Miniprotein binders against q58433. Designs and how they scored, part 21

Target 1, 377 residues: q58433
Amino acid sequence: MLFMKYEGEIAIGPVHPTMLEPHRLRLFIEDEIIKEAELVIGVNYRGIELIMEGLPPEKISILSEKICGICSHIHVWCNVTVTERGCDIEVPERAEYIRAIVEELERLHSHMLLFGHAFEVLGFETMAFRAFMIREPIMQILGEITGGRAQYSCPIIGGIRPRCNIKESKIPALLERLEKFEENLKKLLERTVNDPMIMSRIKDVGVLDKKTAKKLHALGPTARGSGIHSDMRKMGQVPVYDNFEFEEIVFDDGDVFSRLAVRFYECFESVKIIRQGLKDLPNLDKRIYNPNYELKEFKPIDVYNEAQRGQVYYSYGLDENGRVRQVKIRTPTATNLACMEAILPGHHVSDAELIIASCDPCFTCTDRMIVVKENKI

## First folded at step 13 (miniprotein)

Design ch1
Fold by ESMFold2-Fast, scan of step 13:
Structure ch1 (fold): chain B 377 residues (1-377), chain A 111 residues (1-111)
Amino acid sequence: as target 1 above (377 residues)
Amino acid sequence: SKITIVVTIELDGRTYPFRWKVDSPLLLRYFLEELVEFLKEYGVEEVLIVVTAKSPEEAKRIAEIIKRILKEAGFTDIEVRVEGDEVVVLADDPEEAKKLAEELIKKAREL
């Protein structure tokens, strides 16, 4: 059989200047059929964990914000929560509400970015453009709330930054803009599912069956596209979500369509959460920050939250001098990349990028997907 | 042969070009039908079509056919020129660009 080297570019995993190397996926193909996929792990947060060791917890938040350009809010939220729980710091209810609202806005723009990329990979540039333009108002809302659309640090230990407070006078306009977003999202979904050319490319392609997904401990929408309930927002790990009525979206077929459908319907659920949160805000205490906290020594504690790609885990303790110790950070990227290794074999190489896109690797990471074929000399 | 269609639209006070390269009439028809719905929501500023022919002689023939079709459809300010193996069709007046996009959609449906 013939083996040759082919090199294409794909962004895999989160990349930051302080990290070592991004993840890489290598494909071994024969007659345009993928025979094997090999994950080369480059990014594992070890460098970040070492840098965080010995720092005061206030400085950890700045560093955690830089881990991922698309999912920065969730990293900061997990980080401040470790210190808050470890030191028994009371966080105002209003601050937790705003943290959840910002996270759901981040989930919306991230899912829209994935839809745009998937449509580009499929060759439907008009649909891709529609997705990117529907995303733009969400980025504008994030900018208005946080002061920055790409770097929007909102949580601080004990609450949120003052600029991130959502005033009652702004809520009606936000609700109206959210309703328009939901209308445009419905149209995009309807155009997608009623298009036989798009559907023929994504239905029954790239199947990750439930047994394999469980064996590989799949996370996030990848797990939920294969019939696995995994949402940390529904498992009591993030108490503020208990205030909101929303559904965990699960599809059973495990194909590219199922992974995209989970994300489309999750967007509608995110809209419901944001709407409920905004409506509740006027009835909450006006405090957004607790200045009367005291840092204490504590042994490592575990914090979980649900990012757009799945579960994010943070753990550390504080020593007697108020310095961070025994840092552990885990994201869904490595586990979901292992799922891609299982999905890709047996597929035509022309479906590879679509399958990878549907599993939503972090696109802030830049490196090469390498396809290897060997020629007989 | 290759057909490249670039439509420049206006959205939220900004202009955005987007481009298709199509290898078959069926795929072209599909993209043009999607464009119909898109144009109903957004303004169009410019349409550029590039047809790559098999030879310069074929390009000249195609250009003459396109010029005739545009004249019969009532277009007055659409540029059609030949550049080697390529026929370039440009509508940079927004009214004519919108009408050209609509005519392309109508003709694609007739294929």
Scores: ipSAE 0.000, ipTM 0.192, lowest interface PAE 19.9, mean pLDDT 77

Design hp2
Fold by ESMFold2-Fast, scan of step 13:
Structure hp2 (fold): chain B 377 residues (1-377), chain A 97 residues (1-97)
Amino acid sequence: as target 1 above (377 residues)
Amino acid sequence: SKITIEVTIELTYDGKVRTYPFRWKVDSPLLLRYFLEELVEFLKEYGVEEVEIRVTAKSPEEAKRIAEIIKRILKEAGFTDIEVRVEGDEVEVRAEK
């Protein structure tokens, strides 16, 4: 029996918009070493799934958009895809290409935001500033295409909104801006790996071994940082990605560095996808929306896609009255929370924030988020 | 104790003005020098047009030395309108191109 000399809680991730308090991770510390970590979760039987039940599918997209401020596009894309597959609705190829381009732009800005946050946690404000500045052009491109920087309504059932179409005349300038982004990203990576102070804080720290990652069903860059191939874009779940040449990035060491390295190299792969997509667009049919669809009853259909933090899963069916039934939504953050609890024990308390940051928890992506009170000894 | 450095940078992107505030605490002259070297490189690389730097030094003598260093790096980065204020342990520098 070990006595815990200190019981403390730290906030993890950004504050959820619908919560009065951020999520808490309880740390049990002895002589500045974390002996045990516990995510404090209450019981919540309500969620976005209950709100969606009984609504027409056109109304579900509005709610899907509100689930996550950073990953809103993927939620909307998954939602419209359930209805499209269930009702055998034809989606123009150009619309699917633009959906993929927007998602990869979302992946870029989200990974850059993580890098900025990680550098701030490390105390390297100038590196954090560099990351945020490199991110800004991507936010500008997203604003030009979607009308919104982090929350946007690009996909609709049968295609995309007309506002979100990418005009051929804009493509050369977009490609040039992407090239500049790629150059700046390469410099940021080189500065990171050549800085011994940064490397000493992230290499061999916060190790999630492959066996534990598999047992806990880790997803996304967290899984891939621990040697697990998990990318839904490579598993035939999102057919439009079959048009693009890119690599699934995997590192084996499972440390903070490995989780960050997966994201750095994924950014280069996202640039390749966007570049290929933009170059293909002029050769595709100009249709972006199919207005001639008919809704029909269908039993629940499973849809998977790969968000910045991992797999996103949507499932529902339509009843005979055209109403959504049996809604199930899973986000990558919810499945990766157990991994953070497993990583933290054995580490110095000063490394806790960095370890948590490297797992990139997005609590706004989980509709079952719970208000937690701090616990005191 | 620590030296506190605050940097505010104003940039224009596609006709939109953005303000980026950052705060850094360092406890050694070596880390301060590292920060200033990185700042010069960043300002040159990204064509920064307006910057504000505030530093709380450990002593008035250190504040004067830091002010001279910051003024020099901003001149090297191409800033032509540089205002420096030193009061006790505090340094404030504002610069425009």
Scores: ipSAE 0.000, ipTM 0.414, lowest interface PAE 10.6, mean pLDDT 78

Design nh1
Fold by ESMFold2-Fast, scan of step 13:
Structure nh1 (fold): chain B 377 residues (1-377), chain A 113 residues (1-113)
Amino acid sequence: as target 1 above (377 residues)
Amino acid sequence: SPEELERLAEEALRLAEETGDKIVILVIIELDGRTYPFRWKVDSPLLLRYFLEELVEFLKEYGVEEVVILVTAKSPEEAKRIAEIIKRILKEAGFTDIEVRVEGDEVEVRAEK
């Protein structure tokens, strides 16, 4: 980890090793009230789409790993699913189970990282430390399954990499580690809701009302924190999830608390999915890969999945020479940014970082700077 | 004891009120062969109280056996006074080998069980 100085303070860099160009939030302030917000980001999905054009499908997976350092697995999963559905490739059930398990582990560590950042912004560093400590075992499990942290290639066209198979002998220990995670998560949630200092900072703050959320096409926990049912795992777009009993978590107050509460309870639901998946694995066929698939031309098809920050969409076709064409990728980032820009105006500048943290923008950078501009109409 | 810890928390609050409005505490914890750093910026007596109360709780809860705490305040004297209070908190949490070192306006507290 990198130790850094910012405005005369010692700052600790993120645990996550992925870094992009620094991102900046510009706030236009008058009398300590935010009048306008502008986000400057280094991520450009249009550039990635252009690079993917004309490549064979196998190389798209390598590029999709690099789109987001926190949600790399979902991008790879969406990508291989486009080719698999377009070419009618049979994927072993075991491989789809493991893809779902890895994605839920990714959801857990991502939500825990957000809790840590939110507590840091609130000034409750001990709570932040608890969140980071609870997160670390999940990162270890991901490393053991995928062979890497954050930037990993579990799905391949037709299945998963052999190293990513979950051996039956490892399941009891994984279940025990998950139970311990769930116990610690419950304590973290109870500490949060029973602390009136924390609750006074997050309850009724940064409200995104349901009508505005719908108008901006809000996605993920941001939408669900504002009373909108939006979880793609419940919409029949990812059939493997039909094997698991879990609830879509929705809160309706649209405040910072609601957006955080959705994520806390989603973590419990993710644990339920992982537990069920692990228990089912010994009863599934041992196959994890279909080597006998054939690539064929197909016109663009739409694939949806539910990442930690919301819906992820991939679409492309394959030409007669086996090359990817007409690539379209959408992530929750654009709608999350629009929601933050809509929420921030009218709030005191001291609440800005907390509101931003609760909307969980998809930035892959070590730090974000807030630049205050005065005398803006 | 709980009474002794509360007395130390009150003493720390009074000290923070007297010495300044901004204290930076960096805590580095060793658990299972890994290093876990976090930074605490305390700009009010209330946050300092919360830090001290939670510090003892999580050190005991997670079975921490080695910790390094770096304190930065407005002056070296202020940082050293806060670090001595942290040293007493670490003793309450069961640490027996505690060393305090001063380098300018930064103070380092190292503790092992």
Scores: ipSAE 0.000, ipTM 0.321, lowest interface PAE 12.0, mean pLDDT 76

Design sD12N
Fold by ESMFold2-Fast, scan of step 13:
Order: sequence, then C-alpha cells, then structure tokens
Structure sD12N (fold): chain B 377 residues (1-377), chain A 93 residues (1-93)
Amino acid sequence: as target 1 above (377 residues)
Amino acid sequence: SKITIEVTIELNGRTYPFRWKVDSPLLLRYFLEELVEFLKEYGVEEVEIRVTAKSPEEAKRIAEIIKRILKEAGFTDIEVRVEGDEVEVRAEK
C-alpha cells in the first residue's frame, strides 16, 4: 500500500523536576530501513539557567544536584568550582581528591549501566545480568562514602560534606573491592569480544566518522570512539587529575563497538584513578573543607569537567549582592543527540536502539523503546 | 515467532527482573550456557524462570534444559510446571 508510512519515536530520559521535557528522536522508517532521524529537543538547560538567576551560590548547588539523577555529582562539583575560583576560595587537597574519587565511581556505575542496557537490546540477558551485578558493588561503595547511592551531595563551597570523608581504616577493604570489580570487568570484556554473535551486531554498525564527529562537535566517549581526543581531565581544566596516572582512551572506527570499547577501557582507567587517590589520602592534610571563606563579586568564570557522557561546562558570575548572574550550563546531551541523528539514517530499524545506547544520550537508562506509528498519506 | 524468556533472581534480599526474546536454537543454547555461569558466579539464592516456547514439544525440552542448568548452579529445590507452550520453573538453594 502506497499510502502507508511508518514513523518511529524514541523517548530519551524521564522528566527531571528542574527540566522542561525529555528529548525525543523520531525515526522515519521505510521497509525497515531508517530513512531519516529527527531530533526533538524537549530538555532545555536555558530553563534551569533562568531558575538559577538571582539565587545565592549555596542554593545553586541544590539545583545542580537535581539536574541529573545519574550524574548529579559532576554538576554539583562544577557549580561549587565556579564560586571557588571566582571568590579565590582555598579548597583543601583532600576534598579535591575525594571529589575526583566520587566522580570516577559515578563514571564506573554509569558505564556499567550502559553496558547492561546495550546487552539487553542485543538480547543477551545473561551478559546484562553480569553488567548489573558488577555495577552493584560500586553503588554500595558510593553509598558508604556519601550516605546515598544515586542522589548524593558530596561537594560544598570550600570542600566536601563531613559525611563524605574517607577514613584511612576503610581504604584496604575498598581497594580489595575495586580489585574484584576490575577482575569481573576484565571477564565481561573478554566474553564480549570473544562472542561472534555479539561482535557481528556491534562491529561496523552505527559508524560516526571522524570528519562528521568534528563537524557536530561530538563530546565524551562518542567523540573518542571516532578518534577525537577531548577529555577535560587531560586538558588542565581539573587540576586534581594531574596527580593521577591514567590514559585517555580513543578508538578510531566510530562504530558501536568503538564507543563501547572506549567505555570498557575508561572503566579500567577510572579504577586506576580511584586506587591512586585512595592510596594518597592517608598522606594528605586532614582538612576537608574551608569554613572561613568570603563571597565577593566576580564576572563570569568558565569551568569545565569530564562527566561520563562528556564535557560539562558551567559559567556564572556573582553580583555585589552575592547573587548568581549570567548562568550558562552546557552538557554533552545535545551534541550526542545530534550525532545519533546523523548516524541512524541508512540503518535497519533493529539496530536503532543499539546505536542510540552506544551514544548514551540519556541522563538515566530509561530510553528502552522504539515506537513505530502507521500514517496514511 | 520468538521464544520469550523472563527471569527473576533474588540475591541478598534484592530482586532483579529480566526478560528477552530469542529466535534461534543457537541463541537459546548460548543464553542457557551463560546463565549457568552467572548463577554460579554470583551465588544466586532464588530464581524464577518463565518461558513461552514455540510449541508444547519445545516447552518440554526447554523445561528439562532449565532444570539441568539450575541443578548445575547448585539449586536443590526445583519446581517445574509445563502447560502447553508455557514453562515455569522456580528454584531455591
């Protein structure tokens, strides 16, 4: 029938209390081939920026925590760093170490969640079980350190909350748990690359070539899966990372495999960072926050950091009344969505969810459905 | 048509539900082999598996395979129910 058309729609993320609406990808499908992908932007950080205008800096930290359920720590860390740099507030080295350790734990659990989702869409539930079970100990460690597993507030202006301090007596057990995590992660990776059924679904599928990735300003593991070096932790933007030996992971093929491989190897690098940080902690000063700081007027300060999905950018100034002004927040979400819009055309509809999963566009792992609608023209 | 499999596992008082579909005997075999390894590795204490097979004959065959994998994983209390093309297996250590 000439008057039948299939239109697919993919939901990306749930609505967060401080976000307007979730992003949507609309797929136009003919004979099971994606002919066109259309990004519908529902989430808008401009709305959050407007809410933040005129608030005191301490209130911005609470809002930053609520922006993303999975990556809340990075948003709070970026926010307090803007005020700290703008007001020349000294932050204890121990606090910066713990901020980095918590962020790397967040990167680990987020990447593991993505692997679980990817294996689910591939139809390999036992691999998904392994990924989710490997992730669980990391969530337990986060709960022990921060007092909360998913929505924790570790950074405060001038340092970290006292509950987030890591006691020296706990370090040996944490190191053992990390070693077991690393062992299990290595087995998961080996099972993945040695499985021809999995490899046939992810190799040479969903290719984002380097030229297109550069044109779209790709960020994070999506950019690194396409041969682009972009890690803010290596660009001098987050000085505490200069204390740690780790590699920026880059693959060149730009396929689903490359984007997943970047994340697998980044997990090993995150473990190295956490291990080094934990080993250094006993030799650092015991201070975890600066109670004696003064807020002062400053013009917008730019702050960059590397979240699990890519670069996060925060900028604002403080007026003479101690109120935040000229707020700008950028996350990798919009750029990752644009990349998916470019990758999807020409692929079979059965590969769509896998391609989307490999680009990790969502602040939560809830985009698990493709809806195909019949339209008569 | 596809074979639908639903698995619910309990470990340390937490419940983990999963589901998927397989369309080939090769993929089903791969899945079952991986499930054995997973159950052993993580010390799963309670599991419920529900399968909708393509035929009653295949349902009976699948039920025996699931029973075998659960025994290999150390489960001692295994209850199997087969009704037409539907299989339900519940096992506890």
Scores: ipSAE 0.000, ipTM 0.292, lowest interface PAE 13.1, mean pLDDT 78

Design sD23E
Fold by ESMFold2-Fast, scan of step 13:
Structure sD23E (fold): chain B 377 residues (1-377), chain A 93 residues (1-93)
Amino acid sequence: as target 1 above (377 residues)
Amino acid sequence: SKITIEVTIELDGRTYPFRWKVESPLLLRYFLEELVEFLKEYGVEEVEIRVTAKSPEEAKRIAEIIKRILKEAGFTDIEVRVEGDEVEVRAEK
């Protein structure tokens, strides 16, 4: 993406087929300085919420899977969890472990994708290639477990699909692949922080101070890059994570470097979670699903989880006919876009893409849409 | 943005209204192509699209684009009305 137009308006944002509404960040530029940034929020899942109402829970699982191209697993996991908690459906511990392992693999590949895009924006093609190369083995592991890459998920009501079970005989090889990933990730981080040209472009640039981040209700790595503790995995909202020793990564400077550093160190923490989960699996009951669950009426309940961009919230109830009612879905996208709107004014246009990249607007979709508009000054 | 799009779809006996704003007719084209994929995926048989364009001349061009896209999506009964800068399209399979 290249910002070539001055004294005008530039709109960028992802286009999601299932949302049918692009989110946009419109930049007003004069003499290469961003004077104003305007957030144009699309559908905050309101349209999808309306479609979900009146459907059986199995149908909303399919819809949830398609909400985001690179984070579909978390949406399906949240959705099945609402029904499971509402109907008091027992979920085997092994299934919850595998759900967590898959989500951490999703976090790894998503963060690596962002690093690749950030390096491309910086003009460091070699570093971008290294990031994409390091990412590929994680995509292969996800494909082996789920039967498809990012768009296919493991969770079903009451457990996971049988094909998604991790056989004990495969664990040693998975642990070895994770160790190689971790080694390569460490080298990528070292190359990044030891490059003065990269560091000069990301350190002290795009600062989001803690007070502004709190005012805007920032979420995920964006919030954590500005000193805010917000990780749902550490707040008792997802009980399976209580089985794992890992840190919530927080940096205080609020710059592009801090937001990227949070993601680098989160990758190391994700590896720790996956390693522990894989090591525990042989000691768990072999059952991975509950084949005879029963649906029952329940009033809306709240479910939270932590996606790679931040908190994901699902809430709904079921009526007496087993139909979904009063659906509420919240993702971190809108608040992260609001943070970009607050950060961008006063910066040179050459820093705009980098600032946006560090706040993570969904790069899988963002590459598809650029809008330029000229205004009378 | 200067173009407002309102889409009403019928799905499983219910009516779902959606509203969007787009910057240009080019973005409208891409948005409608995305919409058509959604309609096919969810088995939508009836759709109503309303667009407020920047001018009557633009409204006529938008009406033609919508009609063509819906026909390509398999809708066979397409009714188009243009009144000033407003476009209304109703389509059934």
Scores: ipSAE 0.000, ipTM 0.143, lowest interface PAE 20.1, mean pLDDT 78

Design sD23W
Fold by ESMFold2-Fast, scan of step 13:
Structure sD23W (fold): chain B 377 residues (1-377), chain A 93 residues (1-93)
Amino acid sequence: as target 1 above (377 residues)
Amino acid sequence: SKITIEVTIELDGRTYPFRWKVWSPLLLRYFLEELVEFLKEYGVEEVEIRVTAKSPEEAKRIAEIIKRILKEAGFTDIEVRVEGDEVEVRAEK
């Protein structure tokens, strides 16, 4: 029985819970009820787009990796894919498999980080501890493959870096570690749904109905928690995923529980993708990089992929001098910000952090301010 | 006043420190039992636990609780140090 009350700090790896707080949350409250909410998240892709203009494509990858510490792999993957499609560069199948495996490992650790944060907000710090500890083996696997825990420079134009290749001899141990992760994840989910105190705080709370989600163009697990099919991995945008059997997870109730449940079940689907990818690797050609390509001028190419928080979009062209032009980057955080603002009104102030946590905003470029204003008549 | 507990866990050659404050020795026991189940699940072979109790008598009781729980978890090399209101336990398999 867990009837303990405590205050604590849990530090594991380079990530601390305090780093997950939103940039700025402004609430207008009357008698502890939120009447209006304003969220400000400080990620400015327009500034990044301007910096990228006129750079060679390889330097865009380096800059893309620095945009988001939690979702860096997807940005690099999208960037190299724009150039690869624009220049008709062949990418070895093994490299695309490894790109997908790394992205799914990134999805796992990111979702686990969100679960830890949500449990902290709920006051269940032992459950938060369990989530962070379950996450740690995934971070170790990512470090072994990419050489970095939070910023992975795995994709390069034409393939992947040699150090990111997954050796056949390492696959059995990776599969065993993945199986242990899946067992622990299942136990965490069972503990969550069988706890009446947790369920009473997340079920029927923070509802984003399907009509509002569609009107606000919700993305990712936020959209899928409200009954919207939005997964770019299932829409033909990322061909390597066609090699894997997995389900798009959708829930209809739009509450905090639904948004968390989408992510729990997506973790099981990510495990299926990684397992299938690892099992296929020994049967693929050994090539991981195509050194024989030529960069050529191309008009803007649109690339979509599915990050942990939703769709990521990259577009640019290349001029006759090999310089990037007409850069556009879109991420799910800004789109989902409007959804968070729509959900918060009408709720008790004590539910605000939980609702925000369930929508998983990006915290990489934030000033970490939380502003609460009381409007009394 | 609160009881302060610090736990250091060794996993795959890396050290992970954790710190908590708990209001009751009885509630601390429930926390430690949950922690031990976690240690078993992850195959933790080395752990260090430090506790600052409310009194020397409470420290002695806490030391016995920690020692028994770690023994039940399969730790065989358990060092216990009690000095005033402070408890330090180091355990290896």
Scores: ipSAE 0.000, ipTM 0.311, lowest interface PAE 12.7, mean pLDDT 78

Design sE33Y
Fold by ESMFold2-Fast, scan of step 13:
Structure sE33Y (fold): chain B 377 residues (1-377), chain A 93 residues (1-93)
Amino acid sequence: as target 1 above (377 residues)
Amino acid sequence: SKITIEVTIELDGRTYPFRWKVDSPLLLRYFLYELVEFLKEYGVEEVEIRVTAKSPEEAKRIAEIIKRILKEAGFTDIEVRVEGDEVEVRAEK
């Protein structure tokens, strides 16, 4: 009973037989207090990079879409952007606007899914169901625009697929639906912060201090919940965002509340971006696709964008035979998992699932991420 | 030991089934109120709610609560069936 070692594994992240394998967390518990957490890193993205090597650039976009169902749009957007910049391909302004609108809709539904799971973990099933129901209209809008709910092929090299164009006649109804979403989100936030039982479970719990977050290179809302400005949309990496007025949301306390608060307020900022984008669309050129481009050899270039969980990075070059070379892909998952490893020690085992949920490692298996099988050594 | 709720709604030609468990009739009432407010705000015109209560007496109370809340939300065609500990409600505007 001196030191109890939990000999079980918690699987985190997407699973694919040939490309991805799950990351795992091992918890070491003494008297119900987590003494140590160990991240076991799987083979992640190395297999995907190898599969992409030697393919034509059109094929890597299809593969990128299948990497992550919840964040598929950002992966495809990054992929086509590498080829577009490398080959000096002009992309119509309207296409970049729609890419941004779709990404913000993806951010909204992903954050709502996290809120639902966090409330579920807290035992507030009424709040959880409310969050899931608020999410559904956003999924419907995404389906109407892209033709798919979670996996959709909106960007193509040189623009967007014709089906993804937003007709001017549809904009007023979209703006009305977005306004209803925003009002319901305000009510959900108010219910959350005015509930002392919820606040006592999330405030001052799971603290990731700024110094540790910087040392571990935290990304996305995890970094922003710890006082770190890291939003690629504000760092000149995605020029279309320069057209939109919005705030980078940062909280300083680094607790579960701060990570959730960043996401609540980011949802309001995403609504502002979508609203501005929709209002601008009728004033833009109607072109959504450039069919007259030529692929040319280029050395690897770096492309960054901001997914709902943080920075996504893509880099590759194109050889003289039109084949992709030197592929590098990074997502925020690995660095944010390292943050969970740092946060968990010192906490009661009953808070582990909540802490993990607030760091949003993956939509998959969030509510069954912790499986305790053994706990003595 | 829990009340089981199944909700099916249709929006834009898609069917959305949900399952949820609550500890008490008070929490169920709060949930149904929030659900109906949400359905009203998002323009849902047709809903099917199934509840498995802890007892037949509880099922009858739940049926009355659901009927009242749906009526207050503007649903005019409300069909309620109670069989033992099961409640089934279908409502249209």
Scores: ipSAE 0.000, ipTM 0.246, lowest interface PAE 12.3, mean pLDDT 79

Design sF18W
Fold by ESMFold2-Fast, scan of step 13:
Structure sF18W (fold): chain B 377 residues (1-377), chain A 93 residues (1-93)
Amino acid sequence: as target 1 above (377 residues)
Amino acid sequence: SKITIEVTIELDGRTYPWRWKVDSPLLLRYFLEELVEFLKEYGVEEVEIRVTAKSPEEAKRIAEIIKRILKEAGFTDIEVRVEGDEVEVRAEK
């Protein structure tokens, strides 16, 4: 039999190669069964933390976007929130609503991207195409609100950028487009669960049991797919979410299906949040920005929020000269990769990419996996 | 060899380009059926489809399939160009 070794490279993107090195996953295969998996962590958050130190808070947002290309909005939102809480800056309610709406739109397109990748890995190219096409209207809405398809820089200290305001006259059309998205998402889910070939590939495959998930400190949909309640939006960490009725989605089986099911149902919950937010906007004060804030020295403030892949944590203080100090950043990326390392052993090599996709590593890359076949004679 | 298909869709005043390589006429047919359903559901007003087939005969067959599919999706202004193994279709409502 041939022995196969492959080095899987998971790029955290978009990131600049001279600043950060991507994660790598190495799989050791014997008779098409994965015997060992090794995670090589390449991302260095200390480098980003060091660059942020000594900068004024207004300049940090651009750098926050470099940490994760798919979840850039949450990083900017966490960053401005640290300064806002530290300096007791009043943020207009309308601005917080729009921040939440944008984050939920980002959650939708990110989950749809994962579904597309999972279907591609499964060999269901037409289902993948459908998922990508359903995603496009969400990207269009994000572009209209933020000014660019992949530009989600909406929050600024004290509010949101003026171009990111959602005008009342645009709301009915947005609600109609959201309804069409929800209808298409429902059809995609129905097609998925009613396809025996798809279900046989994802049910009872890639199980992450609850005990192991807890030991690895699993986050986000990965944790919730293994029965762990972890959603920061439900833990009082992001007060604007208290205005919205929605459910924390949890499944107990820890398989690929459970991790995908969490994300499908989270999409429906995100739609509920966006719909409620849009309907509330006309009844809120028109202010989107507080220009009369004053920066002041503060000791490190802890801020948590729930990104598409899990909890994001930001902490820093501000010195007497208005410079950021003692920066600490934590994302779900390393924990999700550790979960993949724990799940993969014992599985057939044909399930490896599917398991990896279901854990949703944050990356932007072309194929970087090299399969090396060895014939032992 | 593979059949290359490129689709450019106009939706709500914005342009969305896609590109795929398909291994067989069967897979191409399924892709086009999914595309038609999408065009109908989202009310797409303009679409451009480019295909590089494996032969001139295959290109002519593909052009007729695309034309029929676009008519079924409600497009009334359909321009088809076939040159060797290349097909270009532009359609507007």
Scores: ipSAE 0.000, ipTM 0.255, lowest interface PAE 15.2, mean pLDDT 78

